# VH-VL binders against Isomaltosyltransferase (ctsY), part 12

Target 1, 124 residues: Isomaltosyltransferase (ctsY), of Sporosarcina globispora (Bacillus globisporus) (q8rqv0r968to1091)
Amino acid sequence: VEYEAEFGVQSGVSTNTNHAGYTGTGFVDGFETLGDNVAFDVSVKAAGTYTMKVRYSSGAGNGSRAIYVNNTKVTDLALPQTTSWDTWGTATFSVSLSTGLNTVKVSYDGTSSLGINFDNIAIV

## First folded at step 23 (VH-VL; from x1 with light chain N32D)

Design y5
Fold by ESMFold2, last read:
Formats: C-alpha cells, sequence, structure tokens
Structure y5 (fold): chain C 124 residues (1-124), chain A 120 residues (1-120), chain B 107 residues (1-107)
C-alpha cells in the first residue's frame, strides 16, 4: 500500500511538482528546520514486521531522515545521493507495527541531513 | 555570521580565462549550495550555475562549454572559471547561498560582488 | 527556459503610496517565485520567498501573492529607503531566471 507524501499530514513542509517522475500529484520538499515532517495514518490487520519503502530524491548529496512509529524513533534512514534531482531512489527498512492504526512519520531531526524531495512510502 | 566574499582580477583580456574565488564563513559548506550570478553594468541578473555539496555542478546552458565551478573545502572557497571571454562577459560577479531545504531555492546571502572588465 | 516579465519597468512614486509590481511567468511555476530588492552598488536582498512567505528582518509593508504564472509584490506604504530596483526570480526549474527588473524612484 502506497501513501503519497503530498496527501500525508504536512508539518513545516509543502508540496511541489518541479521535478518529473513523482507518483500521484506531487512530492514534498522544504525540510528547512528541525521537526519538519510528514505523517501518515497506517492501519494494519495484524501486528508484525513490515517492509517500509521510502521513495525520494537527493540530488545534492547523501541525505537522511528520521522515521517515527507512534512517536517513537525507529531509525535514521540513509537516503543515498541520487544521480540528479530528476532521478528517484528507494530506501528500504523493516518496521514493527501494531494491530490497527499506527502513525508513521518521516522527519527532519538533529541527526538528519540535507534537503530531499519525498515522494511516498509503501508498506508491504 | 554568514559571509560570502568574491575576489579576483578586475581586468581580463579577450580570449583569456576569467578566474574568481568566493570565500565563505558562518555556514557549513557541506549543507548549503553556492550559486554564481552575474550582472552586466546597468542590466539584470543572470544565473550561471550551482555546485552541490557532493561537488557535482549544474550550469546555465549557454555556459556549459566555458564554465567551471569548483570548491576547495579545506579553504572554504568556491571558484569560478570562464574561458574564452569577450566584452559580453563584462559584469559584476556574485556568489550566493541558497536557502536550505530545497532542490532549487531563493538566495538568502550574497557576496558584495566583484566587477570584471574584459578589455584589450 | 522560463521567462519572467515584470511590470512596470519603471515607476516614480510618492512616499506612503501603495506600490504594486507584477511578475508573469511564461509557464506555471507553482509558488517557486521569489522577490529581491537591489539598491545602487549593492547586492540583491531577499524580500519574499515562495510567492508569499515572509523573511525575518524584512519590514511588514512588503508582501507577496500569486501562484502559477501571475505574481505580485506589494509595498503597502512606501518609504524613502524603498527606492531600488526589484527583481523576481524563479527556482522551479533550471536554468534559474530573473525578471528584467522594476526600478522605483521617489518623486
Amino acid sequence: as target 1 above (124 residues)
Amino acid sequence: QVQLQESGPGLVKPSETLSLTCTVSGFSITSYYVHWVRQAPGKGLEWLGVIWTSGQTDYNTPFTSRLTISVDTSKNQFSLKLSSVTAADTAVYYCARQWYGYSYGPFDYWGQGTLVTVSS
Amino acid sequence: EIVLTQSPDFQSVTPKEKVTITCRASQSIGSDLHWYQQKPDQSPKLLIKRASQSISGIPSRFSGSGSGTDFTLTINSLEAEDAATYYCHQSYRRPLTFGQGTKLEIK
């Protein structure tokens, strides 16, 4: 199941379309200050380990973002440099989710680096 | 305190290479992108290019064969080289820092500019 | 290449007057339009980012509006120190481009 960043709950960030290849109607940029984030309500039928995929572009260098589940930081996800700002990559990690509703957040924290363009997440 | 300062020869002969440096302080050159912009006397602003924190560059199309932008991180210096200059390259040259958090964005800090005259 | 066309090219203005400068893009650029002030022999100074977003330290009399192709910079009550040339700038797509400038002078 894919969750488009532009339809998540945006805090301190905004939707843009200035690079082609995004899914949906746009992507999120503007991770300018600590705490800027996109949050998603992710509902699963069973507690367990899921694979989370983050689709992004990081044209200036190696970026990173903090991932939260239910307000607990679960990782600092590396977002390796893409060939350009017009090229998209996917970063993948395992996440534990509880039955029912989970809040998943992609955040710019003190351990995060660079501006990046954030397109979507997928939970599989 | 964020500062950018351009320096280099004010006079360059036609067909030679224009060479400038931009010395920066007060910000991380591993986090911010520096652009070069020029302004011919009495004219508007023309974007030349950007160097990303990785060292990769994007140049304005007319300059791709003549322009080199580079960085020396040990000196906090960016360099501009423009080869095969003509009188049309006479301008004030600026370096400028891009606002954080975007692929492209506005320029929040500018150097004072340096005039380069191409004349024989 | 995205062309930005400003209007007017020049305006002579009276203090305390409301001043409006427009910028029209040759194609849609969302909100990736920025405004600068440049006084004689000085570097440009960022006034407004992303069409309408305020910059710390810029007087509140400066405001921006618009999206897509049509953008406006407004000075609600002009002061003498606002005599300058004003530029719009797009960062939607490379090459980054500027408008031709609008020169404001005090009558």
Scores: ipSAE 0.783, ipTM 0.919, lowest interface PAE 0.9, mean pLDDT 94
Fold by ESMFold2 at other seeds, fold request of step 25:
Structure y5 (fold): chain C 124 residues (1-124), chain A 120 residues (1-120), chain B 107 residues (1-107)
Amino acid sequence: as target 1 above (124 residues)
Amino acid sequence: QVQLQESGPGLVKPSETLSLTCTVSGFSITSYYVHWVRQAPGKGLEWLGVIWTSGQTDYNTPFTSRLTISVDTSKNQFSLKLSSVTAADTAVYYCARQWYGYSYGPFDYWGQGTLVTVSS
Amino acid sequence: EIVLTQSPDFQSVTPKEKVTITCRASQSIGSDLHWYQQKPDQSPKLLIKRASQSISGIPSRFSGSGSGTDFTLTINSLEAEDAATYYCHQSYRRPLTFGQGTKLEIK
């Protein structure tokens, strides 16, 4: 199940289309200030461990973003440099989700680095 | 306090290499991107290129064969080299810092600029 | 290459007037359009970012509007110190480009 960043709840960020290859209608950029984030309502039928995939572009260098589930930080996700700003990468990690609704947030925190372009997440 | 300052020879002979440095302070060169821009006398602004924090560069197309942008992180210093210059390369050369958080963005801090004249 | 065309090239204006300067992009650039002021013998200074976003330390008489292809810089109640050349700049796509400039003089 994919969740497009531009349809998430955006705080301090914005939707842009200035690089090709995004899914949906655009991607999110403008992670410029601590606390800037995109939040998603993710519903699962059973509690358990899921794989979360983050599709992103990080053309200037190795970036990172903090991931929250239900307002608890679960990781600092590395976003290795992509070949350019016009290419997209996928970062993956395991996430524990509760039955029903979970709030998942991709955030620029004090441990995060660089601007990145954020396209979507997938829960599998 | 963010500062950028260009330096280098003010006079360069045709066919030689124009070489400039930009010394920066007050910000992390591992977090911000520095661009080079020039302005011919009485003319507008022309973007030359950018160096990313990884050390990779993007150049404006007319300059790809002649332009080299580099960084020395131990000196907080960016360099611009433009080979095979002609009178058309006479300009004020600026280094500028990009606003944080975007792939490309506006330039929030500029050096004072340095005039380079290409003449015999 | 995205071409930015400013209008007018030159304007002689009276202090306290409202001044508008336009920038037209050759293709849609969303809101990735920025405005700079350059006074004689000085470096450009960022006035407005991303079409309409204010910059700390810039007088509130400067404002920007527009999206897509048509953008406007507005100076409400022009001051004598605003005599300068104004440039628009797009960061939507490489190569980054500037408009040709608009020179404002005080009558």
Scores: ipSAE 0.781, ipTM 0.925, lowest interface PAE 1.0, mean pLDDT 94
Fold by ESMFold2, last read:
Structure y5 (fold): chain C 124 residues (1-124), chain A 120 residues (1-120), chain B 107 residues (1-107)
Amino acid sequence: as target 1 above (124 residues)
Amino acid sequence: QVQLQESGPGLVKPSETLSLTCTVSGFSITSYYVHWVRQAPGKGLEWLGVIWTSGQTDYNTPFTSRLTISVDTSKNQFSLKLSSVTAADTAVYYCARQWYGYSYGPFDYWGQGTLVTVSS
Amino acid sequence: EIVLTQSPDFQSVTPKEKVTITCRASQSIGSDLHWYQQKPDQSPKLLIKRASQSISGIPSRFSGSGSGTDFTLTINSLEAEDAATYYCHQSYRRPLTFGQGTKLEIK
């Protein structure tokens, strides 16, 4: 199941379309300030370990974003440099989710680096 | 305090290479992108290119064959080299810092600029 | 390449008057339009970012509006020190481009 970043709950960020290849209607940029984030309500039928995929572009260098599940930080996810700002990568991480509703947040916090373009997440 | 300052020779002969440096302070050279912009006398602003924190560069198309932008992180210095100059390259040259958080963005701090005249 | 066309090219203005400068993009650029002030013999100074977002330390008489292709910089109650050339700038797609400039002079 894919969750488009531009349809998540955006805090301090915005939707843009200035690079091709995004899914849906756009992507999110503008991670300028600590705490800027996109949050998703993710519902799963059973508690367990799932694979989270983050589709992104990081044309300036190796970026990173903090991942939160239910307001607990799970990791600082590496977002290796993409060939350019017009190309997209996928970063993959295992996440533990509870039965039912989970809040998943992709956040710029004190351990995060660089601006990146954030397209979507997938939970598998 | 964020500061950028351009330096280099004010006069360059046609066909030679224009070489400038931009010395920066007050911000992380590994987190911010520095652009070069020029302004011909009495004219508007022309974007030349950017160097990303990885060291990779993007150049404005007319300059791709003649322009080299680089960085020396040990000296907090960016460099611009423009080869095979003509009178059309006479301009004030600026370095500028991009606002954080975007692929491309506005320039929040500019150097004072340095005039380069291309003349025999 | 995205062309930015400003209007007017030049305007003589009286202090305390409201001044409006427009910038039209040759294609949609969302909100990726920025405004700069350049006083004689000085570097450009960022006034407004992303169409309408204010910049700390810039007088509140400066404001921006618009999206897509049509953008406006407004100076309400012009001050004498506002005599300058004003540029719009797009960061939507490389090459980054600037408008041709609007020169404001005090009458």
Scores: ipSAE 0.797, ipTM 0.929, lowest interface PAE 0.9, mean pLDDT 94
Fold by ESMFold2, fold request of step 25:
Structure y5 (fold): chain C 124 residues (1-124), chain A 120 residues (1-120), chain B 107 residues (1-107)
Amino acid sequence: as target 1 above (124 residues)
Amino acid sequence: QVQLQESGPGLVKPSETLSLTCTVSGFSITSYYVHWVRQAPGKGLEWLGVIWTSGQTDYNTPFTSRLTISVDTSKNQFSLKLSSVTAADTAVYYCARQWYGYSYGPFDYWGQGTLVTVSS
Amino acid sequence: EIVLTQSPDFQSVTPKEKVTITCRASQSIGSDLHWYQQKPDQSPKLLIKRASQSISGIPSRFSGSGSGTDFTLTINSLEAEDAATYYCHQSYRRPLTFGQGTKLEIK
């Protein structure tokens, strides 16, 4: 299941289309301030460890974003520099999810770095 | 407080290389992107290029063969070199900081600018 | 290249009146349009970012509107100090480009 960033619950961020190659209708940018985030309701039939992936662009350098599940920080996800702002990369992480709904949040917090363009997140 | 200051020679002969520095303070040069912009006398603003925090650059198309933008992190200095100059390169040259959080964005702080005249 | 066309090129204005300046983009640029003020022998100063977002320290008489291709800068009650050249600027795609400028003078 693939979750487009522009259709997540956005806080402090915005949807843009100024770089080609995104899925859906756009991507999210504007991670300017601590606490800026996009949240998704992710439902699974069984508790367990899941692999998720983030599709992103980070043209200026090596970026990072904090991942939260049900308001608990899971990791600082590295987002290695992409060839340019016009190319897209994928970063993968493991997460424990509970049966039913889980809130997964991609957030700019105190350990995060740089602006990045966030396209989608998916269970692999 | 955020500051940017351009410096370099005010007069350059045609066919020579224009060389400028931009000294910055009050912000992390590993987090913000610095652009170069110029303005010919009595004319509008022209974007020259940007240097990303990785050291990689993007240049405006007509300048790709003549322009080099670089950074010396230990001196908090950005450099601009423009080779093979002509009278058309006479302008005030600015360095400017991009607003945080975007691929491209507005410029929130500008240097005072330095006039470079190219004359035979 | 995205061309920004401002209107008017020049306007002689009466203090305390409302002034509008327009910027038209040659293609849609979403909200990635910014406004600057430049006084003689000074560097540009950011007034409005992302079409309509205010900047700390800029007087509230300055406001921006629009999206896509048509954008407006409004000065609600002109002050004498507002005599300057105004530029729009797009950050949607490289090369970054500016409008040709609009010069405001006091009548």
Scores: ipSAE 0.813, ipTM 0.932, lowest interface PAE 0.8, mean pLDDT 94
Fold by ESMFold2 at other seeds, fold request of step 25:
Structure y5 (fold): chain C 124 residues (1-124), chain A 120 residues (1-120), chain B 107 residues (1-107)
Amino acid sequence: as target 1 above (124 residues)
Amino acid sequence: QVQLQESGPGLVKPSETLSLTCTVSGFSITSYYVHWVRQAPGKGLEWLGVIWTSGQTDYNTPFTSRLTISVDTSKNQFSLKLSSVTAADTAVYYCARQWYGYSYGPFDYWGQGTLVTVSS
Amino acid sequence: EIVLTQSPDFQSVTPKEKVTITCRASQSIGSDLHWYQQKPDQSPKLLIKRASQSISGIPSRFSGSGSGTDFTLTINSLEAEDAATYYCHQSYRRPLTFGQGTKLEIK
């Protein structure tokens, strides 16, 4: 199940279209201040370990973003440099989710680095 | 306290290589991108290129064959080399820092600029 | 390449007057347009970022508006120190480009 970043709850960030190849109607940029984030409501039928995929572009270097589930930080996700700002990568990690509704947040916090373009997440 | 300062020779002969440095302080060169911009006397602003924190560069199309931008992280210095110069390359050259958080963005801090004259 | 066309090229203005400067992009650039002031013998200074966002330390008489292709810088109640050349700048797509400039002089 895919969740487009531009349709998440945006805090301190914005939707842009200045690079092609995004899914949906755009992507999110503007992670410029601590606490800037996109949040998603993710519902699962059973508690367990799921695979999260983050589609992104990081043209300047190796970036990173903090991932929160239900207000608990679960990882600092590495976002390796993409070939350019016009190419997209996918970062993958395992996440534990509770039965029912989970709030998943992709955040720029004190351990995060660089600006990146954030396209979507997928939970599988 | 963010500062950028350009330096280099003010006079360059035609066909030679123009070489400038930009010494920076007050910000992390691993987080911010530095651009080069020039302005011919009495004219507008022309973007030359950028160096990303990875060391990769993007150049304005007319300059791709003549321009090299580089960084020396141990000295907090960026360098610009422009080969095969002509009188058309006479300009004030600026280095500038990009606003954080975007692929491309506005330039929030500029050096004072250095005039380079191309003349025999 | 995205061309930015400013209007007017030059304007002689009276203090306390409201001044507008326009910038038109050759294609849509969303809100990725920025404004700079350059006084004689000085480097450019960022006035407005992302069409309308204010910059700390810039007088509140400066404001920006617009999106897409049509953008405006407004100086409300012009002061003598505002005599300068003003540039718009797009960061939507490389190569980054500037408008040709608008020179304001005090009448």
Scores: ipSAE 0.796, ipTM 0.926, lowest interface PAE 0.9, mean pLDDT 94

Design y5
Fold by ESMFold2 at other seeds, look of step 24:
Structure y5 (fold): chain C 124 residues (1-124), chain A 120 residues (1-120), chain B 107 residues (1-107)
Amino acid sequence: as target 1 above (124 residues)
Amino acid sequence: QVQLQESGPGLVKPSETLSLTCTVSGFSITSYYVHWVRQAPGKGLEWLGVIWTSGQTDYNTPFTSRLTISVDTSKNQFSLKLSSVTAADTAVYYCARQWYGYSYGPFDYWGQGTLVTVSS
Amino acid sequence: EIVLTQSPDFQSVTPKEKVTITCRASQSIGSDLHWYQQKPDQSPKLLIKRASQSISGIPSRFSGSGSGTDFTLTINSLEAEDAATYYCHQSYRRPLTFGQGTKLEIK
């Protein structure tokens, strides 16, 4: 199941379309200030370990974003440099989710680096 | 305090290479992108290119064969070289820092600019 | 390439008047439009970012509006120090481009 960044709850960020190849109707940029984030309501039928995929572009260098589940930081996810701002990558990690509704956030916090373009997440 | 300062020769002969430096302070050159912009006397602003924090560059199309932008991180110094210059390259040259957080963005700090005249 | 067309090219203005400068983009650029002030013999100074967002240290008489293709810079009560050339700038797509400029002079 994919969750498009432009349809998440945006705090301090915005939707843009100035680079092709995004899914849906756009992507999110503007991670310029600590605490800027996109939040998603992710529902799963069983508690357990899931694979999270983050689709992004990081044309200037190696970026990173903090991932929160239910308001607890679970990782600093590396977002390796993409070939250009016009190409997209996928970063993958394992995440523990509770039965039912989970709030997942992709956030720029004190350990995060660079601007990046954020397209979507997938939980598999 | 964020500062950018251009320097280099004010006079360059036709067909030679224009070489400028931009010395920066007050910000991390591993986090911000520096652009070069020029302004011919009495004319508007023309974007030349950008150097990303990785060291990769993007150039405005007319300049791709003549322009080299580079960085020396140990000196906090960016360089611009424009080869095979003509009188059309006479301009004030600026370096400028891009606002954080975007692929492209506005320029929040500019150098003072340096006039380069291409003449015999 | 995205062309930015400013209007007017030149305006002679009276202090305390409201001044409006427009910028039209040749295609939609969302909100990726910025405004700069350039006084004689100085480098450009960022006034407004992303169509309407304020910049710290810029007087509140400067404001911006618009999205898509049509953008406006407004100076609500002109002061003599506002005599300058004003440029719009798009960061939507490379090559980055500027408008041709609008020169304001004080009557």
Scores: ipSAE 0.792, ipTM 0.925, lowest interface PAE 0.9, mean pLDDT 94
Fold by ESMFold2 at other seeds, look of step 23:
Structure y5 (fold): chain C 124 residues (1-124), chain A 120 residues (1-120), chain B 107 residues (1-107)
Amino acid sequence: as target 1 above (124 residues)
Amino acid sequence: QVQLQESGPGLVKPSETLSLTCTVSGFSITSYYVHWVRQAPGKGLEWLGVIWTSGQTDYNTPFTSRLTISVDTSKNQFSLKLSSVTAADTAVYYCARQWYGYSYGPFDYWGQGTLVTVSS
Amino acid sequence: EIVLTQSPDFQSVTPKEKVTITCRASQSIGSDLHWYQQKPDQSPKLLIKRASQSISGIPSRFSGSGSGTDFTLTINSLEAEDAATYYCHQSYRRPLTFGQGTKLEIK
């Protein structure tokens, strides 16, 4: 199940379309200040370990973003440099989710680096 | 706090290589992108290119065969080399820092600029 | 290449009056339009970013508006020190481009 970044709850960030290849109607950029984030409501039928995929572009270098589940930081996700700002990569990690509704947040915090373009997440 | 300063020879002969440095302080060169922009006397601003924190570069199309932008991280210095110059390359050359958080963005700090004259 | 066309090229202005400068993009650039002031023999200075966002340390008499292709810089109560050339700049797509400039003179 995919969640488009531009349809998440955006805090301190914005939707842009200035690079091709995004899904949906755009992507999110503007992670310029600590605490800037996109949040998603993710519902699962059973508690357990799921695979989270983050589709992104990081044309200037190796970036990173903090991932929060239910307001608890669960990882600093590496976002390796993409070939250019016009190409997209996918970063993958395992995440534990509770039965029912979970708030998943992709955030720029004190351990994060660089601007990146954020397209979507997938939970599988 | 944030400072950028261009330096280099003010006079360059036609067909030779223009070479400039930009010395920076007050910010991390591993986090911010530095651009080069020039302005011919009495004219507008022309973007030349950018060097990303990875060391990769993007150049304005007319300059791709003549322009090299690089960085020396140990000296906090960016450099610009423009080969095969003509009188049309006479300009004030600026280095500028991009606002954080975007692929491309506005330039929040500029150097003072240095005039380079191409004359035989 | 995205062309930015400013209007007017030149304007002689009276202190305390409202001044409006426009910038039109040859295609939509969202909000990726920025404004700079350049005084004689000085480097450009960022005034407004992303069409309408203020910059710390810039007098509140400077404001910006617009999106897409049509953008405006407004100086609400002109001061004598505002005599300068003003440039718009797009960061939507490479190559980055500037408008041709608008020169304001007091008299």
Scores: ipSAE 0.760, ipTM 0.919, lowest interface PAE 1.0, mean pLDDT 94
Fold by ESMFold2 at other seeds, last read:
Structure y5 (fold): chain C 124 residues (1-124), chain A 120 residues (1-120), chain B 107 residues (1-107)
Amino acid sequence: as target 1 above (124 residues)
Amino acid sequence: QVQLQESGPGLVKPSETLSLTCTVSGFSITSYYVHWVRQAPGKGLEWLGVIWTSGQTDYNTPFTSRLTISVDTSKNQFSLKLSSVTAADTAVYYCARQWYGYSYGPFDYWGQGTLVTVSS
Amino acid sequence: EIVLTQSPDFQSVTPKEKVTITCRASQSIGSDLHWYQQKPDQSPKLLIKRASQSISGIPSRFSGSGSGTDFTLTINSLEAEDAATYYCHQSYRRPLTFGQGTKLEIK
């Protein structure tokens, strides 16, 4: 199941369409201030460790974003530079999820770097 | 606090290379992107290109064969070289910092500009 | 290439009047339209970003509106110091482009 970034709960970010190849109706940009984020309600049938992936573009250099689950930071996700801003990449991470609803947040915090374009997040 | 300042020769002969430096302070050159923009006397603004924090560049199409933008991180300096100049390249040249958080964005700080005249 | 067309090219205006400058894009650019002021012999100064977002230190009499292809800069009570040339700028797609400019002068 894929969760489109532009349909997540946005805080301090924006939605854009200025680079082709996104899924859905657009992507999220505008991670400009500490705490800017997109959050998703991710539901799983069973508690366990899940692999998730982020589809993104980082044309200026190697970026990163913090991942939170249920308001606890679980990792700093590296987002290696894409060939250009018009090219999309994927980055994966492992996370423990509880049975039922989990809030997964992609956030710009004190360990994050660069602007990036965020297209979607999914359970692999 | 944030400052950009252009410098270089004010006069360049036709067919030679225009070479400018932009010295910056008050921000991290590993986080912000610097663009070059020019303005012919009495005319509007023309985007030349950008250098990303990785050192990769994007140039406006007419300039791809003549334009080189680079950075010397040890000196907090960006450079512009435009080869094979003609009178059409006479302009005030600006360096400008892009607003953080976007692929492309507005320019929040500009240098003072430097006039380059192409003439014999 | 995205062409930005400003209107008018020139306007002579009286202090305290409301001034409206338009910028039309040749294709939709969402909200990726920005406004600058340039006074004689000075560098451009950012007034409004992303169509309507205010910039710290810019007088509140400046506002922006629009999305897609049609954008407006409004000066809701002109001051004498606002005599300048105004440019719109798109950052939607490279090459980044500017409008041709709108020159405002005091009558």
Scores: ipSAE 0.800, ipTM 0.929, lowest interface PAE 0.9, mean pLDDT 94
Fold by ESMFold2, look of step 24:
Structure y5 (fold): chain C 124 residues (1-124), chain A 120 residues (1-120), chain B 107 residues (1-107)
Amino acid sequence: as target 1 above (124 residues)
Amino acid sequence: QVQLQESGPGLVKPSETLSLTCTVSGFSITSYYVHWVRQAPGKGLEWLGVIWTSGQTDYNTPFTSRLTISVDTSKNQFSLKLSSVTAADTAVYYCARQWYGYSYGPFDYWGQGTLVTVSS
Amino acid sequence: EIVLTQSPDFQSVTPKEKVTITCRASQSIGSDLHWYQQKPDQSPKLLIKRASQSISGIPSRFSGSGSGTDFTLTINSLEAEDAATYYCHQSYRRPLTFGQGTKLEIK
């Protein structure tokens, strides 16, 4: 199931369309300051380990974002440089989720680097 | 104290290469992107290109064959070389820092500019 | 290439008047439009980012508005030191482009 960044709860960030190839109606940019994030309500039928995919663009270099589940940081996700700002990549990692509703955040915090364009997440 | 300072020769002969340096301080060159912009006398501003923190560059299309932007991280210096210059390349040349957090953005700090005159 | 057209090219203005400058983009650029002031023999100075967002240290008499293709810079009560050339700038896509400039002079 895919969750579009534009439809998440945005804090300190904004939706833009200035690079083609995004899914849905846009992507999120403007990770300018600590605590900027997009949050999603992710529902799963059973507690367990899921694969999370983050679709992004990082044209300036190797970026990173912190991932939070239910207000607990679970990783600093590497977002390797994409060929350009007009190309998109996917970063994948394993995440533990509780039965029912989980709040998942993609956040710029003290260990994060660079601006990136954030398109969506998928939980599989 | 964010500072950018252009330097280089004021006079360049036609068909030669102009070469400029931008020395920076007060910010991390691994986090911010530096652009070059020029302004012909009495005219508006023209974007030349950008160097990303990875060292990759994007150039304005008319300059792709003549322009080289680079960085020397040991000196906190960015460089611009423009080959095969003509009188149309006479301008004040600026280096400028992009606002953090976006693919492209406004330029929050500028150098003072340096005039380059192309004449024989 | 996205062309930015400013109006007017030149205006003689009186201190304390309200002054408006417009910038029209040849296609929609969302809010990726910025304003700069350039005084004689100086580099440009960022006044407004993202159409309407204020910049720390810039007098509150400067404000911006608009989105899409039509943008306005407003100086609510002109000061003598505001005599300068003003440029709009788009960062929506490369090549980055500037308007042709609007020169304000004090009467």
Scores: ipSAE 0.743, ipTM 0.914, lowest interface PAE 1.1, mean pLDDT 94

